# VH-VL binders against q7dma9r51to147: the designs that were tried, part 30

Target 1, 97 residues: q7dma9r51to147
Amino acid sequence: GDQVIYHCTVRTLDGVVVESTRSESGGRGVPIRDVLGNSKMILGLLEGIPTMHKGEIAMFKMKPEMHYAEIDCPVSAPENFPKDDELHFEIELLDFS
Key: E = the ipSAE of ESMFold2; O = the ipSAE of OpenDDE; V2 = 0.75 times the mean of E and O plus 0.25 times the DockQ between their complexes.

## First folded at step 10 (VH-VL; framework fv_umesolerbart)

Design B2 (at its last look DockQ between E and O 0.88; V2 from the best seeds 0.59)
Fold by OpenDDE, look of step 10:
Structure B2 (fold): chain C 97 residues (1-97), chain A 129 residues (1-129), chain B 107 residues (1-107)
Amino acid sequence: as target 1 above (97 residues)
Amino acid sequence: EVQLVESGGDLVQPGGSLRLSCAASGFTFSSYYMNWVRQAPGKGLEWVSYISSRGSWIRYADSVKGRFTISRDNAKKSLYLQMTSLRAEDTAVYYCARSPEYVYTSGGITKYIFAFDIWGQGTLVTVSS
Amino acid sequence: EIVMTQSPATLSVSPGERATLSCRASQSVSSNLAWYQQKPGQAPRRLIYGASTRATGIPARFSGSGSGTEFTLTISSLQSEDFAIYYCQQYNNWPYTFGGGTKVEIK
């Protein structure tokens, strides 16, 4: 599968940051390293990231069924995560190979 | 018909404040990211700020950060730009511009592309002593 | 920020002739590049996005090409209404930036 490295910040539609890899948004400042198709990943990222190019910053809006509320979601939502809400994702694709 | 109409442009002194408005019609305003883009007289275009559909995401150009505030009222289908500490270099026609949406998957995911597809006629802000 | 450089600053072309406009990015913007047309006293109008996708309602004589750092807008046969200023814009990275524009004028 394709290897990807990316930053991700997730916000509710009401403006609450619920998760982020970026230090300025409360994260550790460490990007996510993953393999498309071989690792556990929410559907929206699995389908959205391949549409991006290396170095691109993109904004996605995802319905619940595209993230943690997906019927067969392979990833458990963090505690108190708004998995049943529509969310915005800012993705910076650092590497794609 | 899809339309954006800016207003509020005026002549102000340096250090002054001004609030611009943009009225949207003909589309579901609350579904779109909105932007301000400005153009100094006889010059090119400069992106100023954007705001997400519900205002959860906001960004500013460094040239206006800390002085300008973008906001929106989806019930009124209106976009705003509160400008403070105005400078001569802020003199420009200010455009309201819509960012289009594109669906790449089953419809549950939408990607915003900041290639502005709808523009207002612009409103002139002049900062001069 | 990514600096967008357009050339030439002014392009003189006769009606019916081909016009070729260049846009260069200081670093790769992939295909996240748009082209706009602006006539005097009017707001810009989007012509191309994704480097090569023609926007709805845009005549076929307008075409965009390129990727990475080099881009081209081509007007295959210039019409009288095409004399205007053309801007390129990258939306790959914050902040989004525009080129300085190319004025297409009648020869």
Scores: ipSAE 0.415, ipTM 0.846, lowest interface PAE 0.6, mean pLDDT 92
Fold by ESMFold2, look of step 10:
Structure B2 (fold): chain C 97 residues (1-97), chain A 129 residues (1-129), chain B 107 residues (1-107)
Amino acid sequence: as target 1 above (97 residues)
Amino acid sequence: EVQLVESGGDLVQPGGSLRLSCAASGFTFSSYYMNWVRQAPGKGLEWVSYISSRGSWIRYADSVKGRFTISRDNAKKSLYLQMTSLRAEDTAVYYCARSPEYVYTSGGITKYIFAFDIWGQGTLVTVSS
Amino acid sequence: EIVMTQSPATLSVSPGERATLSCRASQSVSSNLAWYQQKPGQAPRRLIYGASTRATGIPARFSGSGSGTEFTLTISSLQSEDFAIYYCQQYNNWPYTFGGGTKVEIK
């Protein structure tokens, strides 16, 4: 798998930030480094990120089964994450190699 | 018919305020990101702002940030642009425009596309003393 | 912000002939590029998105190509209804910027 470096901000459909890598939204300001095809990535990112290019900012809407409500999800939800909700994911793809 | 109809354009003085409206019909308004795009007389197009389907994401062009406020009322199928501190360079036809969706084959993920598929006919704002 | 530059500013073409319009981005926008047609007194109409995908209902004589920073719109056999101004637009990142337009005129 290809390596990806990205920022991610997750909000409820009503605008409440539930998780973010960005410092202005309560995160560390440090992007995530992942490997596409890694068993430790949620389905929505595995499907959405391959359609993106370096430097793109994309907005996705994901049903619960595409994130932490997936049956046998290989990653644990962050604490207090609304795993049963449809959510917006903003992804800024910094690198794709 | 799928339709967007803008209203509220007027002649105003510099420093004035104006509220634009856009009425949507013929589609599920609450499912789409909506945009304002403007065009000064005899000039090209400038994207102004977007608002997400339920208002959770809002972005502005730097030229209007702090002066313009985008909003929507999904029950009324309406998009709004509240303009304040108007300047001569804000003189333009203002268009309401829809961002289409791409639904992935899983059915569980949607990407929003900012290549606008539906436009209104525009409303003219003139800022002149 | 990403600057979009279109050329030529005006293109004079006879009906039935080919028109080729160019659009350049100041940095890569990958395939996040759209083309619009605008006639006097009308709103823009989307022709192409994704650099090369025709929008629903757009005739096959319109085609788009390119990726990265260089893009073209080709009208393979110009019809009388095709005389208009054409704009390219990037949607890789906000602000979503447009080119200055290319006016395609008769004669």
Scores: ipSAE 0.580, ipTM 0.837, lowest interface PAE 0.7, mean pLDDT 91
ESMFold2 (binder alone), look of step 10: mean pLDDT 90; pTM 0.921

Design B3 (at its last look DockQ between E and O 0.79; V2 from the best seeds 0.64)
Fold by OpenDDE, look of step 10:
Structure B3 (fold): chain C 97 residues (1-97), chain A 129 residues (1-129), chain B 107 residues (1-107)
Amino acid sequence: as target 1 above (97 residues)
Amino acid sequence: EVQLVESGGDLVQPGGSLRLSCAASGFTFSSYYMNWVRQAPGKGLEWVSYISSRGSWIRYADSVKGRFTISRDNAKKSLYLQMTSLRAEDTAVYYCAKSPEYVYESGGITKYIFAFDIWGQGTLVTVSS
Amino acid sequence: EIVMTQSPATLSVSPGERATLSCRASQSVSSNLAWYQQKPGQAPRRLIYGASTRATGIPARFSGSGSGTEFTLTISSLQSEDFAIYYCQQYNRWPYTFGGGTKVEIK
């Protein structure tokens, strides 16, 4: 599978940051390193990231079935995570290979 | 027909304030990000700000950050730009622009691109002493 | 920010002739590039997005090409209504930025 490195900020439709890799949004400032198809990843990211280009900052909206509310989601949602709501994702693709 | 109509442009003194409005029609306003783009007289285009469908995501150009505030009222299908501490360099025609557009939509995921497909005719803001 | 540079500033072309407009980015914007047309007293009109995708209703004589840092807008045969200013715009990264424009005028 393709190796990817990216920053991700997740917000509710009401503007609440629920998760982020960015320090300015409460994260650790460390991007995510993953392998598409070989790692546990929410479906929306699996489908969305391949549409991006290296260096791109993209905006996604995902219905619940595309993230933690997916029936066979391989990733457990954090405690009190709004997994049953539509969410916005800001993704910066740092590397794709 | 899809339409955006700006209003509120006026002559103001430096340091003054002004509020612009944009009325949308012909499309589901609450489903789209909206933008302000300005154009100084005889100059090019400058992106100013965007706001997401429910106002959760907001971005500003550095040139206006801390002075301008973008907002929207989806019930009224209206976009606003509150401008404060106005400067001479803020003199421009201000356009309301619909963006982003969907470039990928499948299975509950939508990807947006910030290419502006619909524009208003603009409203002129002049900052001068 | 990514600086977009358009050339030439002014392009003089006769009706029926081919017009080639250039847009350069200070860093790669991939294919996240749009082209707009603006006539005097009017709002811009989107012509191209995704570097090469023609917007709905745009005549076939308009075409976009390029990727990364070099882009081209081509008007295969200039019509009288095509004399205007053309702007490129990147939407790859914040802040979104426009080129300075190319004025296409009648020769």
Scores: ipSAE 0.461, ipTM 0.838, lowest interface PAE 0.5, mean pLDDT 92
Fold by ESMFold2, look of step 10:
Structure B3 (fold): chain C 97 residues (1-97), chain A 129 residues (1-129), chain B 107 residues (1-107)
Amino acid sequence: as target 1 above (97 residues)
Amino acid sequence: EVQLVESGGDLVQPGGSLRLSCAASGFTFSSYYMNWVRQAPGKGLEWVSYISSRGSWIRYADSVKGRFTISRDNAKKSLYLQMTSLRAEDTAVYYCAKSPEYVYESGGITKYIFAFDIWGQGTLVTVSS
Amino acid sequence: EIVMTQSPATLSVSPGERATLSCRASQSVSSNLAWYQQKPGQAPRRLIYGASTRATGIPARFSGSGSGTEFTLTISSLQSEDFAIYYCQQYNRWPYTFGGGTKVEIK
């Protein structure tokens, strides 16, 4: 049960922004709010976020199976998401409570 | 033998330009985030910029944003810093530095660590009239 | 940005004695802190990362501790090669920032 609040920006390894919560990168500027152990989350975030601390900005690289190419992934990929690609995830952890 | 070697430091006038290079050897250059870190003579260290392993993700310190451009050529195992609109406060030894990585137990997720494990010898940039 | 403050600026110790260096962050950096040693005319060398993990090849006399905002580097028995400037550096978030350094010199 811990609550996590975070910004996420996803880019291809060649630098194309695929998805972002940040307004400067085309998102709504609203962070994601999840509850560890309750919210549906991709495997890479489930593995990476618990190692982060409030205020941290971390850079992850995730293979497809750690995000939306996971077999029976519990989260639907966003429209036109490159689910079969290795991708970079920048995570800013705003709260971990 | 893991090595980083900077070059291109010189004496330049204010407002001038200079391009620094860093040649890497002994590791898979294309796998790592690379950084520039500078040190003014007799002063402490200042992080300048990083660039992602394929060159797609870049950050700058506010002090250099808009004036410096970091780039890399993975085929040549080289890191670059193009400097423009140089000022006296840019006088420093410039180091290239490697960010190590941590691979999680799954093997499918990697975290980049900005605690620099390999540094070059540095190249001196002097901005003076 | 996160300001890193080191104290003291200069620490005078005799060979064989213990040195204790302090580093404070303006906001929590959890355990995302590194220590570097720099000798005149040389590049920095990483000693410690993760606040307390010794880098490969670093002698056991170097130890780090702390988390959050307060950190310490301890050198348990100074050797002649340990007289240098030591920097802390946070890597919790960019821009990554360094402390101003502590010069450890012979007393």
Scores: ipSAE 0.711, ipTM 0.870, lowest interface PAE 0.5, mean pLDDT 92
ESMFold2 (binder alone), look of step 10: mean pLDDT 89; pTM 0.912

Design B4 (at its last look DockQ between E and O 0.71; V2 from the best seeds 0.55)
Fold by ESMFold2, look of step 10:
Structure B4 (fold): chain C 97 residues (1-97), chain A 129 residues (1-129), chain B 107 residues (1-107)
Amino acid sequence: as target 1 above (97 residues)
Amino acid sequence: EVQLVESGGDLVQPGGSLRLSCAASGFTFSDYYMNWVRQAPGKGLEWVSYISSKGSWIRYADSVKGRFTISRDNAKKSLYLQMTSLRAEDTAVYYCARSPEYVYTSGGITKYIFAFDIWGQGTLVTVSS
Amino acid sequence: EIVMTQSPATLSVSPGERATLSCRASQSVSSNLAWYQQKPGQAPRRLIYGASTRATGIPARFSGSGSGTEFTLTISSLQSEDFAIYYCQQYNKWPYTFGGGTKVEIK
C-alpha cells in the first residue's frame, strides 16, 4: 500500500497529447491519487512509479501491452485513445507515502 | 565508435541567426533523446534543450525559449539547433549530448535519463558587433 | 528551477591525496545527480550518475555519495590526470541544471 500522487501527460510518439492531468494540456489540473497494490493501474505505471522519487519528473515510453492494450486491463481507456500504440508518459511524482 | 560532431558555429552580429548541426555515428540515433548544452567561454555549463527520439517532444531553457528551435533528422542521424535573435549572452561553445536509456526488465517500458553519457567536441558561437 | 551550488570553488590538493567536492541542491533531487569532469578545451566527461554509480570506464578512485540535497564526489588518490574542473548536475526535472564547478588544482 503506498499512496502515490502524480501528474501524467500521455503523448503519441508523434507528439500529440492524448490525455493529461495538467491544465495546460487540456486536463483538470488535478493529479491522480493511487494506492499501490489496491488501485487499478496500468502495468507500465506499476513498474515505473515505484522506481521514482518524490518531486521527480520522468519520461517513459510504454509499449501497448504495458498500458491499455494489456490483456484484461483493469482500467478503461478514454474514448478514441490509441491503445494499440507505443506512447510517451511524462510523470511528475508529487508524493510517495 | 560512438561519436557526436558539431558544426556551424560562427561569428554573428546581435539579432542574427545561425544553424548548428550535430552528426551522430556508432549508435542507433533514433532511439535516443538528444540535448544541446552550452558553455560561455570560461564559464559553467547550461542545458539548452532536449528533443525526444522521434522529434516530437521538446523542452527549452527559459533563456532561449522562443528564439531557438531544436530539431532532428533520424534518417541523416543529425541533430540541429536553429538560433535566431542572437544576443551577446548566447556566446558559448555549444555541445550536443546524448541522454542514455534504461530499459526495464519486462522490455515493455523504457525510462530516459538526462545524465549525458556522450558529448560532442563543441562548436563555438560568438555574438558580437 | 533547481539551483545547484558547488563548494569549494577551488580545491588545491597534492597528488596521491584525497579530494572531497560538495554539491548542494536548492530542493531535493533524490538520487538524480551526475558528476562530470572537464579539462581545458575538452567536452565534459561523465564520471558518476545516480549520485553513486560509476560510469563505465571510470577509475575506482572516483566515488559519489549523497541523496536529497547534499552530495559529495570523492577522489581517493589524486592522479596527475585528475586536475580539472568538476561539475554536478541534477536530472530530477527539467531544466537540468549544473553547479558552478569546482576546480581541482595541484597544491
Scores: ipSAE 0.661, ipTM 0.850, lowest interface PAE 0.6, mean pLDDT 92
Fold by OpenDDE, look of step 10:
Structure B4 (fold): chain C 97 residues (1-97), chain A 129 residues (1-129), chain B 107 residues (1-107)
Amino acid sequence: as target 1 above (97 residues)
Amino acid sequence: EVQLVESGGDLVQPGGSLRLSCAASGFTFSDYYMNWVRQAPGKGLEWVSYISSKGSWIRYADSVKGRFTISRDNAKKSLYLQMTSLRAEDTAVYYCARSPEYVYTSGGITKYIFAFDIWGQGTLVTVSS
Amino acid sequence: EIVMTQSPATLSVSPGERATLSCRASQSVSSNLAWYQQKPGQAPRRLIYGASTRATGIPARFSGSGSGTEFTLTISSLQSEDFAIYYCQQYNKWPYTFGGGTKVEIK
C-alpha cells in the first residue's frame, strides 16, 4: 500500500478543535505515519487522502458515516469524540509514496 | 444570477473606523466561505480575511489582525468587514469574493479548495488626512 | 508567507500571437494555484484553478500548467479582449497570496 505522512486537525462545524496533530492546535506536533490499504484508518481519510498531492493542504467535510460512525470502522473513537457529528478535517499531506 | 455587491467604501482619516458590507444573491449564501480581498490603487491583489459558512472559522492577514473584524449574517445573505485603526496603507478597493470550490464529493465526504470563483465589483476605501 | 513572483511584469504581444506568463512560488504550493484576469475598472475573473483546470465559461485558448513552484498561463492566440492584467494566487497555505501580476499589452 501507499505510505502517507500527514498532519490532521479535526473541528466541529462550530469551529471547536476536537483533535489535532499540530502543536498550535494542542497536538504534539508529530504528523501521522500510515499505510493506505493495510492500516486502521477511517473511511473518509482512505478516500480523501489519495486525492491529494504531496505538500497539499486540503479541507474535508465528512459525515459521521465517513469517520467514526461508519458501521465497519476499524478505529475506535477517542474518548468524548463527537463521532456522530459532521466534522471538518484539515489535512496537510507531507509525503505520499 | 450569482452576484456579490459591496458597499460602505468612503473617505476616512487615519485612526478612523469603517464598516463594509457585501450583499449576496443568486446562490445559497450559507453554503459558502466568504472572503475579503483588497487592491491598493495601481497595485496587486491582497487577501484580507475569510469566514466559514457558519462563521465559526475565521482567518486574517497579518496586516489587518487586531484591527479588522469579519462577520456574516446568513439570514440577510450579507458579509461584513469592520475596520478600525485605519492606516493610509489600508487604502484600496475592497472586494467580496466567494469560496471554496468543491473539487470532490462522494458518499458523505467533500473536499474544498479555496480559489475565488465569484467577485463583487468592489468598494473604494480611502484613508487620508 | 509564500511569495508569488510573476514574470514578466509587462508582456507585449500582437493579436493572434501566443502569450506565456510565468508564476513562481517561494515554496511548493502543490497544484493549489489559480489564475485571474483583471481588466481596468473591473473585478478579477477566475480563469484557472488547480493549476490546470479551466473555469466554466473560459475560452479554450487559456490553459494552465505546472506544479510545485513553477506555473505557466498560456494564451494560445491572443484576442483583443485578452489585453489585461493577470494574477496568480496560491491557496495551499495561509495566508493566501497573489503574484504581482503580469500586464499583457498590445504590441
Scores: ipSAE 0.330, ipTM 0.783, lowest interface PAE 0.5, mean pLDDT 91
ESMFold2 (binder alone), look of step 10: mean pLDDT 89; pTM 0.895

Design B5 (at its last look DockQ between E and O 0.96; V2 from the best seeds 0.79)
Fold by OpenDDE, look of step 10:
Structure B5 (fold): chain C 97 residues (1-97), chain A 129 residues (1-129), chain B 107 residues (1-107)
Amino acid sequence: as target 1 above (97 residues)
Amino acid sequence: EVQLVESGGDLVQPGGSLRLSCAASGFTFSSYYMNWVRQAPGKGLEWVSYISSRGSWIRYADSVKGRFTISRDNAKKSLYLQMTSLRAEDTAVYYCARSPEYVYTSGGITKYIFAFDIWGQGTLVTVSS
Amino acid sequence: EIVMTQSPATLSVSPGERATLSCRASQSVSSNLAWYQQKPGQAPRRLIYGASTLATGIPARFSGSGSGTEFTLTISSLQSEDFAIYYCQQYNRWPYTFGGGTKVEIK
């Protein structure tokens, strides 16, 4: 599978930060390193990231069935998170190979 | 017909404040990211700010950060730009512009593209002593 | 920020002739590049997005090409209504930035 490195900030439509790799958004400032197809990843990221280019910053809106509410989602939702709501994802694709 | 109409442009002194408005019609305003783009007289285009559909995501150009505030009222189908501490270099025609959406996975994913497909006719802001 | 540079600043072309406009990015913007046309007293109008995709309602004589840092807008046969200023714009990363524009004028 393709190796990817990216920053990700997830917010509810009301602006609540759910998760972030960005230090400015409460994250550790460390990008995610993953392999598409070989790791646990929400469906929306699996399908969204391949549409991006290295160095791109993209904004996605995902329906519940594309993230934590997906029937076979391999990733657990954060504690007390409304997984049945639409979410916005800001993704910076640092590397894709 | 899809339309954006800016208003509020005026002559103000340096250090002054001004609020611009953009009225949207002909489309579901609350579904779109909106932008302000400005153009100094006889010059090129400069992106100023964007705001997400519900206002939760906002970005500013460094040139206006801390001085300008973008906001929206989806019930009124309106976009706003509150400008403070205005400078001579803020003199420009200010356009509101829509970011188009691209839908993936039968509507499950929407990607917002900041290649602006709809523009207003602009409103002139002049900052001069 | 990514700096967009357009050349030439002014392009003189006769009606019916081919016009070629260049846009260069200071770093790769992949294919996230748009072209706009602006006429005096009017707002910009999007012509191309994704470097090469023709926007809805735009005549086929307009075409875009390129990727990474070098891009081209081509008008295959210039019409009288095509005399205007053309801007390129990257949307690969915020802040989104425009080129300085190329003025296409009648020779």
Scores: ipSAE 0.779, ipTM 0.929, lowest interface PAE 0.5, mean pLDDT 94
Fold by ESMFold2, look of step 10:
Structure B5 (fold): chain C 97 residues (1-97), chain A 129 residues (1-129), chain B 107 residues (1-107)
Amino acid sequence: as target 1 above (97 residues)
Amino acid sequence: EVQLVESGGDLVQPGGSLRLSCAASGFTFSSYYMNWVRQAPGKGLEWVSYISSRGSWIRYADSVKGRFTISRDNAKKSLYLQMTSLRAEDTAVYYCARSPEYVYTSGGITKYIFAFDIWGQGTLVTVSS
Amino acid sequence: EIVMTQSPATLSVSPGERATLSCRASQSVSSNLAWYQQKPGQAPRRLIYGASTLATGIPARFSGSGSGTEFTLTISSLQSEDFAIYYCQQYNRWPYTFGGGTKVEIK
């Protein structure tokens, strides 16, 4: 499938950063590289990223079942991740091939 | 029906401060990202700032960063812009504007769109010495 | 930041004629492009978003096309109420930038 390269920052609706690829938000500054349709992605990214274009920065809100509260989620949530919360995802799509 | 009404525009001196308000009605204010956009007299439009639905995500144009503070009160359905260290180049009509949303997967994912569908009438800020 | 350039600055058109307005982005904005109409003393009104999607309540004589860096707004049969300033705006990434406008006036 299609390969995507993106930055992602995840916040609670109250503004607490729970995970980020960006160095200014506590990450390592290294974007994620994924293949669309791979079982190792949360549903919200599988659905949201195809709505984006290369170079876009988009803001998504995702219900828990679209991320780590999905039944049989193929990706393990990070420790102490608020998996039952609706969360904001800011995605910068660097490449879509 | 769906309306945004700005207020608080005034004549102020350089270095002064001013607080703009925007009253929303006819829609669920707490669900939307909100924006300030300004237009200098006889000039084009400039995006100033946005604030997320609960106020947790905020961005500013470089021209106002550190001097302007966007905020909201969802209980009062109101958007605010606190302006400080005002300069002559801040003279403009200030509009509040709504970012619409698009919903996917039966409401599981919402994408926010910064192509503003609802605008207020604007409020004039004049900064002159 | 992405610079949006509109041309022409003014467009003189007779009622009933076709008007074509151009907008160029300094880098690709894909289809994340909106068009607004602004009449004297009024706030902007969104006409088009997604480069080509007609906003609700906008007359069918308005249409948009383009992607990447080059976009057009077309008014197929210009009406008296269409004399206004038109702005394009990219929303591909913040800061969201507007073109300088095209004034459509009566010839």
Scores: ipSAE 0.682, ipTM 0.864, lowest interface PAE 0.5, mean pLDDT 91
ESMFold2 (binder alone), look of step 10: mean pLDDT 90; pTM 0.916

Design B6 (at its last look DockQ between E and O 0.82; V2 from the best seeds 0.59)
Fold by ESMFold2, look of step 10:
Structure B6 (fold): chain C 97 residues (1-97), chain A 129 residues (1-129), chain B 107 residues (1-107)
Amino acid sequence: as target 1 above (97 residues)
Amino acid sequence: EVQLVESGGDLVQPGGSLRLSCAASGFTFSSYYMNWVRQAPGKGLEWVSYISSSGSWIRYADSVKGRFTISRDNAKKSLYLQMTSLRAEDTAVYYCARSTEYTYEKGGITKYIFAFDIWGQGTLVTVSS
Amino acid sequence: EIVMTQSPATLSVSPGERATLSCRASQSVSSNLAWYQQKPGQAPRRLIYGASTRATGIPARFSGSGSGTEFTLTISSLQSEDFAIYYCQQYNNWPYTFGGGTKVEIK
């Protein structure tokens, strides 16, 4: 497995921040560290992150089934996450090794 | 047909203000990130700002941050640029430009690409005494 | 921010000949590179995106290549309507930056 380290900010389509790793958006300022093939990840990240290169900031729109509304999703949604909504994901890929 | 039409360019004094508009037609405006790009006389192109499809994500070039405000009205299919504290170096043709998108997994995930596929014809802003 | 450098500044080419335009990025932009054509008094027109993908409606004589920091636009058989200024642009990260342009003119 490849290791990926990234920041993520999630908003509703009408602009409300749902979750963020960034301190300026209510997060702890600590990026997520996942291992492709070992870490349990939502489908949208598994499909989107491989299209990115280190240092890229990408804007994705994801339908519910690409995140926590996936049938038998391997990860639990965060508390009060709108798992049935289409959402915007901003990903900053800090490392892809 | 798909079209972007800018308006509001004018001659203004240094320190003045001006509001540019861009009217979109022929496509689903609310689905696209929109941009302003400018071109000073005899010079190249400079990206100014983008705004996300809903208006929730906004970025500015450092040269305009704090002086320009991008906004949109999806019901009116319109993009705006409010300019304040104008300087001589802001003299340029201002273009409205649409971002490209790429969709994966049968439409479940879409990546936005800032390679501008549709441009307006521009509106001239001149800042001089 | 990422500085884009185009060369040459001016390229004199005869109709029917091949033109090669160069673009260099100050740091890697992977394949997040576009090419635009701009004629006098007109808005830019996108020719290429993704470094090598021809935009819809762009003639096959236009081709792009490169990745990382070095990119090339090639016009294989220059037509009279191709005399214009050409810009490269990176979209790897904001601020999205353009090169200074290459003017392709009649030799």
Scores: ipSAE 0.509, ipTM 0.795, lowest interface PAE 0.9, mean pLDDT 90
Fold by OpenDDE, look of step 10:
Structure B6 (fold): chain C 97 residues (1-97), chain A 129 residues (1-129), chain B 107 residues (1-107)
Amino acid sequence: as target 1 above (97 residues)
Amino acid sequence: EVQLVESGGDLVQPGGSLRLSCAASGFTFSSYYMNWVRQAPGKGLEWVSYISSSGSWIRYADSVKGRFTISRDNAKKSLYLQMTSLRAEDTAVYYCARSTEYTYEKGGITKYIFAFDIWGQGTLVTVSS
Amino acid sequence: EIVMTQSPATLSVSPGERATLSCRASQSVSSNLAWYQQKPGQAPRRLIYGASTRATGIPARFSGSGSGTEFTLTISSLQSEDFAIYYCQQYNNWPYTFGGGTKVEIK
């Protein structure tokens, strides 16, 4: 599968940052490294990231069924994560190979 | 008909404040990222700010950061730009513009593309002593 | 920020002739590039997005090409209503930036 490296910030529709890889948003500043099709990944990212280009910063809105509320979601939501709410994702695709 | 209509442009002194409005019609306003883009007289276009559909995501150009505030009222289908500490270089026609969106996975995912498909007629802001 | 450079600043073309406009990015913007047309006293109108996708309602004589750092807008046969200023714009990275524009004028 394709290897991807990306930053990700997740917000509720109310503006609350619930997760981020970016230091300015409370994250560690370390991007995520995944292999599409092999790594455990939420459906929305699996479908959205391939639409992006290396170096691109994109905004996504995902319904619950496209992230942690997906019936066969391979990734467990963090504690108190709003998995049943629509969420916004900012993705910066650093590498795609 | 899809339409954006700006208002609020005026003549103000340096250091002054002004609030612009943009009224949307003909589309589901609450579903779209909205933008302000300005154009100084006889000059090119400059992106100023964007705001997400719910208002949770906001970005500003460095030239206006800390002075301008973008906001929206989805119930009123309105976009706003509160401008403070105005400078001569802020003199421009200000456009509100809609971002394009693409829907994937039967509507489960929407990707916002910051290529602007709908523009208002613009409103002129003049900052001069 | 990504700097967009358009050339030439002014392009003189006769009606019916081909017009070729260039847009260069200071770094790769992939295919996240749009073209706009602006006539005096009017708001810009989107012509192309995704570097090569013609917007709805845009005549077939307008076409966009390129990727990475070099882009081209082509008007295959210039019509009288096509004399205007054309801007390119990258939306690969914020802040989103425009080129300085190319004025297409009648020769």
Scores: ipSAE 0.527, ipTM 0.863, lowest interface PAE 0.4, mean pLDDT 93
ESMFold2 (binder alone), look of step 10: mean pLDDT 91; pTM 0.925

